# Designs tried in a protein design chat: VHH binders against p49116. Part 106

Target 1, 238 residues: p49116
Amino acid sequence: EGPLLSDTHVTFKLTMPSPMPEYLNVHYICESASRLLFLSMHWARSIPAFQALGQDCNTSLVRACWNELFTLGLAQCAQVMSLSTILAAIVNHLQNSIQEDKLSGDRIKQVMEHIWKLQEFCNSMAKLDIDGYEYAYLKAIVLFSPDHPGLTSTSQIEKFQEKAQMELQDYVQKTYSEDTYRLARILVRLPALRLMSSNITEELFFTGLIGNVSIDSIIPYILKMETAEYNGQITGAS

## First folded at step 7 (VHH)

Design r50 (framework vhh_enristomig)
Fold by ESMFold2-Fast, scan of step 7:
Structure r50 (fold): chain B 238 residues (1-238), chain A 118 residues (1-118)
Amino acid sequence: as target 1 above (238 residues)
Amino acid sequence: EVQLLESGGGEVQPGGSLRLSCAASGFTFDDYAISWYRQAPGKQREWVSTIGTAGDTNYAESVKGRFTISRDNAKNTLYLQMSSLRAEDTAVYYCARSKGSFIPRDYWGQGTLVTVKP
């Protein structure tokens, strides 16, 4: 069988909403985050190995790992998003809401810990200067995680994850041959993704989704979107 | 009660222009992304364009450079400026709303017919 990922799977171009508002607001942040989530699912959808698992498995897999994919996407697109500016705006919005609603100290602590973990993760990836190929394989390792509860076809998923790990190793060894420990430094960053709550991510970035719309409902909608509409909404990625 | 009402459709010659409008009522217009879709005779419904809450725009490849989507939040109205019209643009055009560009559409208009005469 050929490689798990091709050069087309390295392409990950986020198109931000334009024009930018004078001051960041909930709508702009939510739209930006929704675009990144959409791009992440578009990326996953394009992988032949992912397609081969079938619709039900695809939906379950993305529902289990969307927060990890989204966080990797935030790190990869931090510059184009001006992520530090977005995080500052989120903190300001939350502080205003927390003061008004008198939220518990435990909830404030959880939210602040999440923001700090996210900042540290993005900073660590930037310091390692993770390239587009490395991001593609890290996303594939996260996507093909066989250990989420309730998954079927776990043997096949594990096979694809191992293939992703092997291809990442081959790439790093050839491209960064002088840096013996680079792969280890990259891989030890991945466990931090599972410490970040998907509920807190949803609260921070998707606050504009009011009431009856959840990320769980968005995922099957996007995965089943008509190809022409889907491609037309991905600007600059093809 | 949420309502979306399209207008501005009609007959036009190839190379001509039309401006479609979608009048919204019964909700806070500024909080929603609004999209244009079309359905040509004998074809599946096709996405045309979306304008998000931040004023960002996206277009189907088939209409890029020819169509311009815009919104007037003060008038609760969505527009689609169509230029360089072709026979293949003949369709019923619908507006639809959602909480964001990539979120399921929950309300649809009844449509307005655009016919590009050979």
Scores: ipSAE 0.096, ipTM 0.535, lowest interface PAE 5.6, mean pLDDT 85

Design r51 (framework vhh_enristomig)
Fold by ESMFold2-Fast, scan of step 7:
Structure r51 (fold): chain B 238 residues (1-238), chain A 118 residues (1-118)
Amino acid sequence: as target 1 above (238 residues)
Amino acid sequence: EVQLLESGGGEVQPGGSLRLSCAASGFTFDDYAISWYRQAPGKQREWVSTIGTAGDTNYAESVKGRFTISRDNAKNTLYLQMSSLRAEDTAVYYCARSKGSFFPRDYWGQGTLVTVKP
């Protein structure tokens, strides 16, 4: 059996909507977030081990972990997205919502706490200088999580997760041979991803696009998309 | 009531050009992504192009460099400028609405026929 990931799975290039408006609005933020989500699903769909699990298992895995994949993608693409600028715009919107009495104080507190946790996560990943190979394997570890409720084929999923962990360890030991504790510092960041609410992520980044339908509900649509359309959408305008 | 109405189809020689239009009504046009699809006789529906709410565009590989999608929000109209047309471009062309470029299409037009004949 060959490696879990190839060099093609290390490449993760986000193309932002152009042009960037002078003042950020919900449409630009939602389109940017949707591109990243789509890129993340495209990345997962391209992995042979993922394909081997079958369509029902694939849908269940992505439904369970899309928020973790999306958050890792935000950290990896933070510079391309100008994520700090997007988060500042979201904070300004929330402050205006407080003034207009459109949101409860309790909800605003939850959303602000989520934003702070997201900033902390992205800052910690940047401080560690996580490279493209490390991000690819962290995404694979998250994707092949056997411990989500309702999953079938959990033994096979666990084997793929262990393979991802092994290949990450081999890469880190070879590339960062003098930093004995690097792998531990990286892996200890992963549990924080599960503490981030997918509902709050939808509210922050996908406002106006979903209405009463969750990201969870559209995942099967994206995964069933014809290959030519799927590939064309990810290419973007050049 | 949401409606999408395509127009501009017709017969054209290989290498020719056509401009398709899709007139939208019954909703806030600016808030939606709009796509072009096509279907040739006996074939499955094929995605052609999408324009997002931010004006960003995506194209199927088969039409890239030959087709240009655009929108006029003031007129609630979508356009597809087709150039260097080939026999393989012969199809009924449909416009479709979605909440975003990567989200399910919820309303479809009736289609307009494009025929490329020598």
Scores: ipSAE 0.273, ipTM 0.648, lowest interface PAE 4.5, mean pLDDT 87

Design r52 (framework vhh_enristomig)
Fold by ESMFold2-Fast, scan of step 7:
Structure r52 (fold): chain B 238 residues (1-238), chain A 118 residues (1-118)
Amino acid sequence: as target 1 above (238 residues)
Amino acid sequence: EVQLLESGGGEVQPGGSLRLSCAASGFTFDDYAISWYRQAPGKQREWVSTIGTAGDTNYAESVKGRFTISRDNAKNTLYLQMSSLRAEDTAVYYCARSKGSFYPRDYWGQGTLVTVKP
């Protein structure tokens, strides 16, 4: 009956591992990405509308959209993460892998295309100067997507998505009253998120160039993690 | 094969100190994050601290500044140095293993009892 999101849901503060190493390595990149994923999952689970859908639906929604939430988080936190530096390090490693014939040319091309799409998305969001309220509602629109395969309660999910869209429209019209087409420019950016492979995101940010990680195992764990444990791991307190 | 064994618990006065140890065997210790948890009678298990593979440390707010987690990879041993102990620190303390700080805990120790007596 009240707004979909409160002030607590607009706040999105990423605390990076400290200190930053002299040279970027896979462990630092994976730790940084994990903190952002953790923050994104905790953000989602704190929404009353999301909680109202029930645990099984919550898990299904987050599993379906984590890559879209993560990518929006990368764009929002690009400065804090020094994302351009991270992507440059990944590109440099891929170029060296071509020289040493350690990865197939087709795979390298796929990964480079993904990096270019990610850079284009983040640049477009930066040029639009998307604010914290706009990011919160874009994440809500993505989270409450009724069109993922296997979902139950699709009518309720659609109603929450429509509420997110309406509240975003209301905010943009009030805050950016002189920019009649701002909402349209923002919304046309969202389809690009669906074109980015979750497998490639996982490879770039969570496995790096050594070993393998399971986002499927991380998502249920994070959704069940207690608030005190979350706060300790994200804030890097001592 | 994989085993975690806690030791160092006991009775202490308020304001006192204890050092807990967790001896690990059956796996490559330096490839895993290790955490301390505690459980007081009738309460849920509470996370206390985690140390990652790179030596990065995190603490629950209730123990920050009073407890210090550390690891000795050469000895396959985890430590928890506890100082300024309070009655509310009374619990069975467990160590737990995970692939990383954000991963599920897959193996748990048997626990060691810490009692802070007034």
Scores: ipSAE 0.011, ipTM 0.336, lowest interface PAE 9.0, mean pLDDT 84

Design r53 (framework vhh_enristomig)
Fold by ESMFold2-Fast, scan of step 7:
Structure r53 (fold): chain B 238 residues (1-238), chain A 118 residues (1-118)
Amino acid sequence: as target 1 above (238 residues)
Amino acid sequence: EVQLLESGGGEVQPGGSLRLSCAASGFTFDDYAISWYRQAPGKQREWVSTIGTAGDTNYAESVKGRFTISRDNAKNTLYLQMSSLRAEDTAVYYCARSKGYFLPRDYWGQGTLVTVKP
C-alpha cells in the first residue's frame, strides 16, 4: 500500500574507524568491512516489509544475499572507504602469503579474479553515477530475491521485489526522463553480483576478525541484537 | 586458557564514581574488541559500551556523558570509569570479548557487582 522504502532508507552513511593508521593493515580493513556489513544488516532490518516476513524468513534472506548487499555497499561507499587503496593493500597482503607459501597459486588466481570483478563492478556503478535512491532500490531488489534455495513465503518475497522494481522505475523515469535506457543499464549490472563468491569476500575483507567463524553464522546474531545495543553499535561522528 | 577478570565493583552513593577494570589473559588482547555489559536483578543483560581495536568507542544512550571506556594494550586491561552514578546503574558488570564490534561475544568474565544506594 505505501512505498516499500521511505526517505530514511535512502540514507546510507558509513563512518570509518578512528584513529586512521599511517599504513593500512588487516585490522583496519576488517573493521571497516565489518562496519559496512553491520550498516547493511541494519538497513535491511529497518524495512517494514522485511520485518513483516518474520524472523526465520528474514534470517534466510540475509544469509543468502549478504554478499550482494555487501558488494553494493562497497560500490556505494567506495570513496568514503578509499576502496581502491584497501584493495591494493589486500593484494599486497596476498602477495606476502604467496612468498611465504601460505596459499596455493590456484587460490591466489581465484582471489585476484574476484578483486578484478569487484573493481570492474564498482567502476561500472561509478560511471553510471548511481544515486542514493537508486542504490536503496537495488539493495531492496537483491534483498527480496525469491529464487534462493530453501526460502519460504516466496510469493510474498517476489511481490516485494516487484514493488522495488516498480518504485525504482518510477524514480528513474521522473528523475532521468531524458535517458530512456538508464533503468535497463542499471538492472543488467545486478547478475554480476551473483558471480561473486561469498567465501572469497570473507577471505579478502574479514580474515583478521573471523578466524574460523563464517559471516553466514554471524548474521543471525546481528539480526537478533537488542535495539539499544544495536543503536549503540552503529558508528557515528556525533 | 582465555580469561577475563573484572574488579573494582562495590557500594557507592548516588552521584558517586567507580572505576572498573577487566584483566585479560591467554590471548592477543590487541586483536579484539572488548565490551562492558550489565545485568540488574530480575532484568535482561544490557550492553553498556564497546571499545574497538583502534580505540574507537560507543556507548548506550543511558550512560553517554557519564561513563568512559578505555583500554591499555600494554597491560592487557580494559577500564570503565563511571561517574554521576544513579540507583538504576546497580548491576553486575561483565566484560566480554569479540573479534570485532559487530561479531558475537565468545568469552565473558565472571562479573563485578556495583551497588548504588543512599
Scores: ipSAE 0.012, ipTM 0.400, lowest interface PAE 8.1, mean pLDDT 84

Design r54 (framework vhh_enristomig)
Fold by ESMFold2-Fast, scan of step 7:
Structure r54 (fold): chain B 238 residues (1-238), chain A 118 residues (1-118)
Amino acid sequence: as target 1 above (238 residues)
Amino acid sequence: EVQLLESGGGEVQPGGSLRLSCAASGFTFDDYAISWYRQAPGKQREWVSTIGTAGDTNYAESVKGRFTISRDNAKNTLYLQMSSLRAEDTAVYYCARSKGLFLPRDYWGQGTLVTVKP
């Protein structure tokens, strides 16, 4: 019992690779994204309700929602990451790829549309001035999604999602009491996360490091990692 | 064939220093992050340090300030400079390869023993 999230789950501190290179390269972008992904998985793993579901369910949940968690993390850490600069570098790389006939025009269009959707999402979250508590609950809502195919224990997952929604409502109502519609404005942003392609996110942020290894294969490895190793790999996490 | 070969282990007194090496072959060394891990008798394997492709480094809290990881891409070699050694640093030290700092390790060396004796 007790609250779903504690104050420790509000802390989401991303430490970027240092120094930032004069010109962004694929390695820097992938390392930055990997740190954020790792931090996001560590965050999920620290939730007692998540632990209580068991290892198999934990793996299935994170595989289903990692792109949503990652995108929320990009929005939350946009300033720390200089995300606009990273996206500009990716766009420049794509322009070079089309000039060199390395990628088809159809693929470039698909990827550019994804980047625009990502920018729109991050801009909307910035305009709403989402705080750390709100981000923590939004991440919990997407993490405890009972409606992904193949999940077991869906009734328990749904109960945790409802608990996350109730605690977010309580927080927003108490903290932003004069803004009656704030919660509604925040929640209507969530469906956009499911329209973001996890395959395109993987190609944009992770292809330079992963090669022939998928995020789906990495997830069980990270979730099974010993706590000391996990904590040591997360630079600046606290 | 991918190969990682550790060397430089041995016996040392508390407060002493050792330099471990890991010689890599069978792949483009520059494209990979390389890590040091250790395993003491009866204990779980413990991550020690990682160096990324750009030379960025991370350390376990227990070794921070005492150990320094470095790489020589021209020699395809990884190093771990260990100083201020303690009895609890006694372990078999392994190097391991990954596509990135936070990504799974896909190849491991056979290890080199470090013993810190009073």
Scores: ipSAE 0.012, ipTM 0.334, lowest interface PAE 9.2, mean pLDDT 85

Design r55 (framework vhh_enristomig)
Fold by ESMFold2-Fast, scan of step 7:
Structure r55 (fold): chain B 238 residues (1-238), chain A 118 residues (1-118)
Amino acid sequence: as target 1 above (238 residues)
Amino acid sequence: EVQLLESGGGEVQPGGSLRLSCAASGFTFDDYAISWYRQAPGKQREWVSTIGTAGDTNYAESVKGRFTISRDNAKNTLYLQMSSLRAEDTAVYYCARSKGTFLPRDYWGQGTLVTVKP
């Protein structure tokens, strides 16, 4: 039984829609977010351990943790996405909604708090200079979470999570040997991911899907996609 | 009423070229990604290419370098320029609409037959 992740699982390259419009709109934001979600799903399904759990279990895992994976992806790809520009556009839209009484003040507070938490998370990851190996293992730790309600094969999932934790520890201790507390600083960031609402993430980044299509329908569609179509849709990057 | 109408299919010699069109109506064309799929006799439907709202393109590995997808938003029309055609390209070609490149397809055309002669 070899390592949980190989070098191929460290590569995480987001190809953005081009060109970026002069004024950000819901279609551009939704397309950008969908690309990141798609890349995250592709990353997960390429893991042999994930495939070994079977279609029903792996779909349930991704449905439970997609917001955590997506948020880690936002942090990892923040520069490529110009995430700060996207968040600024969302904030401007929300401020206009207050002027027009389209949303309650309490709802706008919840959304603004979510944006602030997201910015703090991304900034903390950037300050720690989290590398590609560390991101890959953090994603594996959140993916193989055995504690979501309704999961089957929880003992196997727990074993994969523990394996991810052990391999991250080995990597950090060898690569950052002089920084004794680095692993602790990285791991203490993870609980914040579960405080961020998947419903608010869906409203912010997937607004163009609201009403007709949900993340719940997108995830099974992507995971069941044929490998050739899957690979073709993400490989604009060389 | 959303409608997608394919045209341009026909018979072609191996190594030849053909251009397919998909005329869209009943919706704001600029807001949607549009894809080409094909289905060969006795086989499952296969994805060929997608063009996003910004003009970004993706291709199946089997058609890269041979096929070019494009869109004309002023004409509400999608194109597939096919070159270096092979016998295995023989199929009914369909266009399909989606709200984004990576999102489920919600409307499909009736298809246009492409036959690469033996």
Scores: ipSAE 0.174, ipTM 0.589, lowest interface PAE 5.5, mean pLDDT 86

Design r56 (framework vhh_enristomig)
Fold by ESMFold2-Fast, scan of step 7:
Order: structure tokens, then sequence, then C-alpha cells
Structure r56 (fold): chain B 238 residues (1-238), chain A 118 residues (1-118)
């Protein structure tokens, strides 16, 4: 069959809530993060190879990797999001919440380490000047990870991951022919994504979610949405 | 079970006003954002307004300054106060529950018809 990703899968356009408030709040941060999460899941479900794995495998894969996809999305969309401003607001919000809730020193340390790791990751990607094609393939490598616990069809998932790696290599060698070590510099950034806790990401960016709703609980609904329903949500927000 | 029930629709002349209501049951109303959508015959559903748990509001550009969304948590009821109505506001109006403004709507009401005609 043809390439894993088409030019359609390279396009990744985040539409921010407007207007941006003078002082960032939990609702604006959650809204921004939710749009990025929604865009990331819609991107994944549009890949023919992903669809071929079947609904149960698709749900399991996204539940396992949404944090890695979300973090890559944060790095890719850092400029349009003014991510540095959002992170500063999150730190301020957390300091107030920690004081109110009397969080343990261990939890404070975990959260601050997570923020530092996120900042370092986004800075490293910016410094490398990762382009849209490279981001698309990095997201595909992360999505088609065969090593998450509880997965079925692991041999097929591994095959799609290898295809993503091969196509990324071909792209980088063609486009950045004079930078022999570029691919290696890019790939060594990926293991850091697995050091970041999905529970801490959820606490930082999705605290504004209403009721006892977790990202894990909404994933099946997002993956089952029709294109018209997805577009209606995004259009209504504009 | 989760249920949303709209009421208050009817016929009104251009420039007139109507107040729509949405009665919610089967969930903790205070914990959810609730939105108004509308659909004219032969067209896709269009978002109108959202109110969050803190009372924060957002509106579609076409209705800003004319419509006001509000909620009464003691009555588990959402409202849409519509003023300066135009022929283009003719539609079936739906309320919907969501996890946030841009996340999936998981429950919808049956709708209430608003007709603006001379």
Amino acid sequence: as target 1 above (238 residues)
Amino acid sequence: EVQLLESGGGEVQPGGSLRLSCAASGFTFDDYAISWYRQAPGKQREWVSTIGTAGDTNYAESVKGRFTISRDNAKNTLYLQMSSLRAEDTAVYYCARSYGSFLPRDYWGQGTLVTVKP
C-alpha cells in the first residue's frame, strides 16, 4: 500500500479561543488544551493505518499515548498558543491551589519537575526547528508504539511504527541533506515524552474540565465523532 | 437518566423578544457547561452560546449584544433571553451538555422552534 501519511496529515492547525483574556484563568487554559487534544485525536483517527487496527485497538492506543501526542502538539503549537505565558499562569495557579489544598512536598516536587521537563522538551524542539513533516512523523512513531501494556495486534502496530521511522528518515535525508546527524538529534528527544506523567498533565491543563471527567473517559467519544460533529464544535468556537 | 428539555419557543415579529428555557435532570447540573445551538431547515447545527460552571459566558458573533445566556442552579434550568430578533434567527433551538466548550456534546435536548416573521 502507499505511504503511511499523506500531505493531509501534515496540516495541523490549532484555532485558539478568542479573545485571550488579560489574565489567564483555568477555563481559558483548559479550553486551549481541550482544542489541542481534540485536534490531536482527530488527526490520529484520520490515518488509514490507524483505522485498519480496529476500534478497540484504536481506543487502547490513544489511551496509552494521548499524553505523548498532546506534548508533541504543545511543542508544535507553542507559538500560536503563547505556551510560555500559559505555563507561567499554570505555575501561578498551582501555587495558589497547593497552598489552599495543603499538597505534600513530594507532590509539589513531582509537579515542578514535570513543568521543567515540559519546558526543556519544547525548547529543544524549537532549537532544532522541527518542521511540519517531522512533527507528523514523530506523532506517528508515538501513536504506533507496540510496547504499551494490554495492547493487541502488537506486530501490526510495530510494522506501522517502522514504516513511520523509514518515511521520516527518507524525508530528513532528502530535505536536510547537508545535516548528516539531524535525524539522530530529533529521535533522541522522544524518550523524554515517556518520563512525563499523564496524571500530572491532566492536573495542569485540564483542571477546568467540568465534573468528575477524566481524559481516559472522553477518549472513546472523541474517536467515535463524525467529521461534521467535529467541525461543528470547532466552527462554533470561532 | 440524563435529560434536557427545551421550552419557550413560538412565533414573534422582527424586533421582538423571547426567553427559552432548558430543564435538566439526571445529573449534577452545577458541574457542567451547558450550550445553546440552533438549526434552520436544511442547514447544519450552529453554536449560539455557552455558559460555564462559574457563570462565564461566550456568544456567537451573530448574536452578541442581542442574546443573553444564564443559569439557575437551584432550578437546574438554563435560559436564553433573545432580543431584537431577526428573520435569520428562525430555527429549532437545542440545549446540550458538555465537558467544556470545544469537547464533545454528550447529551442533547429535543429542541424548541422559534419562528420570526411579520
Scores: ipSAE 0.005, ipTM 0.244, lowest interface PAE 10.3, mean pLDDT 83

Design r57 (framework vhh_enristomig)
Fold by ESMFold2-Fast, scan of step 7:
Structure r57 (fold): chain B 238 residues (1-238), chain A 118 residues (1-118)
Amino acid sequence: as target 1 above (238 residues)
Amino acid sequence: EVQLLESGGGEVQPGGSLRLSCAASGFTFDDYAISWYRQAPGKQREWVSTIGTAGDTNYAESVKGRFTISRDNAKNTLYLQMSSLRAEDTAVYYCARSSGSFLPRDYWGQGTLVTVKP
């Protein structure tokens, strides 16, 4: 019982690798992205409602929504990540890849369009000045999505999503009482997350993962990690 | 841990030849595409050549037919054989590893200076 999220779930603090290299490279980008991914997984795993659904449901939910959670995390942490600088470096590298004749123009165009969509999403969230409580509840709405194929316990997932929506509504109406349409403006941002390709996100941010494994394939292993292992990943310490 | 060390740079006359080497350590060399880049005085770094894991090669148009990239997986070493050198080839040459097509190179060497005398 009680609220869906506690004050501890509103706190979302990304620790960046230090120092930032003189020339941006894949290692720095992948390390930064991995820290954000592990922070996001640890956040989801610590929610009592999430735990109550059971391990198989938890795995299915995170496999379905990791890209949406990650993208919300990118928007929330854009400042601390210097995300615009990272994306500019990727764009510069893509332009150089044309000269290498290693990539088709169509593929480069797809990736450039993905980067543009990501920038637009992050800019829209920044313009709305989304706060930490709002981000926490948007992530909860995304996590407890009952509409993914293959899910069991969909009625319980839907109830948790509705609880997240109701608590967000209560917060926004009390905190931003002068802005009658703020909640609507925030919620209409969410559909854009499902237009983002998880495959392109994976290639842009996670190409440094050993063994050519996908994020989808490692989700069950990440969710089974001990708390200390998560803390080691998100801080860079073991 | 991961290290790329370039060598073989120096002064050469126009029309001359030079061979650059890049010694790699701290990773499984065979699993990565490796590239040569260069930076001329007052200019941005430009891509020169890439060799893939299967030995497939690509070259910048300005060096095609004059430069040859190769790799020796047993020695964890990348080479750039340069011939018919021109004044405009004067640059610091860098070795760089790539683990993906859409991301910046994940490791750079220190560079080796090539000077083609006027």
Scores: ipSAE 0.006, ipTM 0.263, lowest interface PAE 9.6, mean pLDDT 83

Design r58 (framework vhh_enristomig)
Fold by ESMFold2-Fast, scan of step 7:
Structure r58 (fold): chain B 238 residues (1-238), chain A 118 residues (1-118)
Amino acid sequence: as target 1 above (238 residues)
Amino acid sequence: EVQLLESGGGEVQPGGSLRLSCAASGFTFDDYAISWYRQAPGKQREWVSTIGTAGDTNYAESVKGRFTISRDNAKNTLYLQMSSLRAEDTAVYYCARSKPSFLPRDYWGQGTLVTVKP
């Protein structure tokens, strides 16, 4: 059968809202994060193998891995987003919150550790010079994870993950033929994604948009969204 | 929708006093801690003071004893009484709405300019 991903699945272009404000505001951060989340979900649902699993399985997979997909998207789009500037502004806000005695020191420590892990992950991907094809296959490996609790069709999911791994290997061996250990260096980065808290990601990037509603509750809606409706979300136009 | 409107800024001599106001609309004012921030030219925005939902207050070290934050829930208005003003207090002052959290749901006003002339 044909390849798991086509050239259309390599294209991953984030359109940012109007110029980044000088000061952190929740609207800008949440709008930017929302666009990235919608882009990531649209990317996933455009994959024929993903569509073949059916709507219930699609929803379960994305609910289980959205944080991993989102974090890979942050790393891939770090320059476009000026992610380092956003994270620095969040850190400044957290320091002010300590002074204001608004938050427990334990909570702030957890959030600071999460930001540090995110920075380390993005820096490691940048130093490896991960390209668009590599990102597409890493996202596919994460998406087609058969080991999440409650999944059906786990044998088919595992086959798609193995197909993603094989196609990534073929790409890396052909494109970076002189670097025998590149694939291994890339793949050992993936386990770190599962150690990052989806709750902290949600609070950092999505608080202003979702209010008291969790990301997992909106995922089924996003996945069922019509193409025109989706395009309105990622461009800020309807 | 949610709006914060600062007023009361102006020009003052060193040692003078000003009272800033922030009129809030579009949300339940009583449910939020409200803060004052300021930004001098070429500097990052600096936290000045916060008043919690129970009227508990906190202040930046640089303004302790000189500034007083207060709120009038019946009028949906936040105040900052500034006394013994110094040249270093020259800044645009911003009202900010947040719930106590590591990343509050921030809404900012347009700001009001305070200039302490030498």
Scores: ipSAE 0.000, ipTM 0.169, lowest interface PAE 12.3, mean pLDDT 82

Design r59 (framework vhh_enristomig)
Fold by ESMFold2-Fast, scan of step 7:
Structure r59 (fold): chain B 238 residues (1-238), chain A 118 residues (1-118)
Amino acid sequence: as target 1 above (238 residues)
Amino acid sequence: EVQLLESGGGEVQPGGSLRLSCAASGFTFDDYAISWYRQAPGKQREWVSTIGTAGDTNYAESVKGRFTISRDNAKNTLYLQMSSLRAEDTAVYYCARSKGSFLGRDYWGQGTLVTVKP
């Protein structure tokens, strides 16, 4: 068998809505996030190993890991998105909300903690200078996770995850041959993704998506979209 | 019209257990994250727990390990299983629809009283 990922899977190009508004608003944030979500799902759909698992398994895997894939995408596309500016605007809104007694102080602390965890993750990835190949394989390791509750075909999923890990190791050892501990530093970042609440991600980034329908509810429909429909969503062209 | 109706409150001894329910109507229950909040006498309303559409759960530190939030989408019902109850858990418990609420508005139930008495 060939490699798990090809050069086409390394390319991950986010096209932002234009023009960027002078003052950030919910619609701009949600449109930007939705483009990244669709790009991430289109990326997963293009992997032959993923396709080979079948539609039921594909749906279950993406439902289980979409928040981890999305967070990796936020880190990878942080500069293109001006993510720090988006997060600062959200923080400002939340601080004003607590002052107006719109939310319980403990709830807003939970949301603020999520934002700080997200910022820490993105900063760690930037500090490590993670390249496009490394991001592709980290996303593959997350996608082919056999340990989510309710999954079937776990032995096949585990084998694809192991293949992703091996190919990442080969790449890092060859490309960064003088940095013996680079792979370990990269891999220890992944557990933090499991601590990110998908519920809080939905409230922060997806309140305007498809009439406030949940991400979990739309995943089966997104995965059934034709390639042209994905391309339309990620570029806003149609 | 969105409606949330809590039930299951009552008096219990310290160390006891209670199961609260919240019946939802007027919206597609499966599409929303839903939370439990509580308000003790003379205190501000505090968040207790949230369950997302994907089944992820979050808990306030004070209840972690003692309370379990769950949902039954077929019955449009949210639950809070409370164990190892303490005097400081005495409060009116509210359910609230939380998806998008801090960028829009919350819908709240009328509350159900839980009293932990020695």
Scores: ipSAE 0.000, ipTM 0.273, lowest interface PAE 10.6, mean pLDDT 83

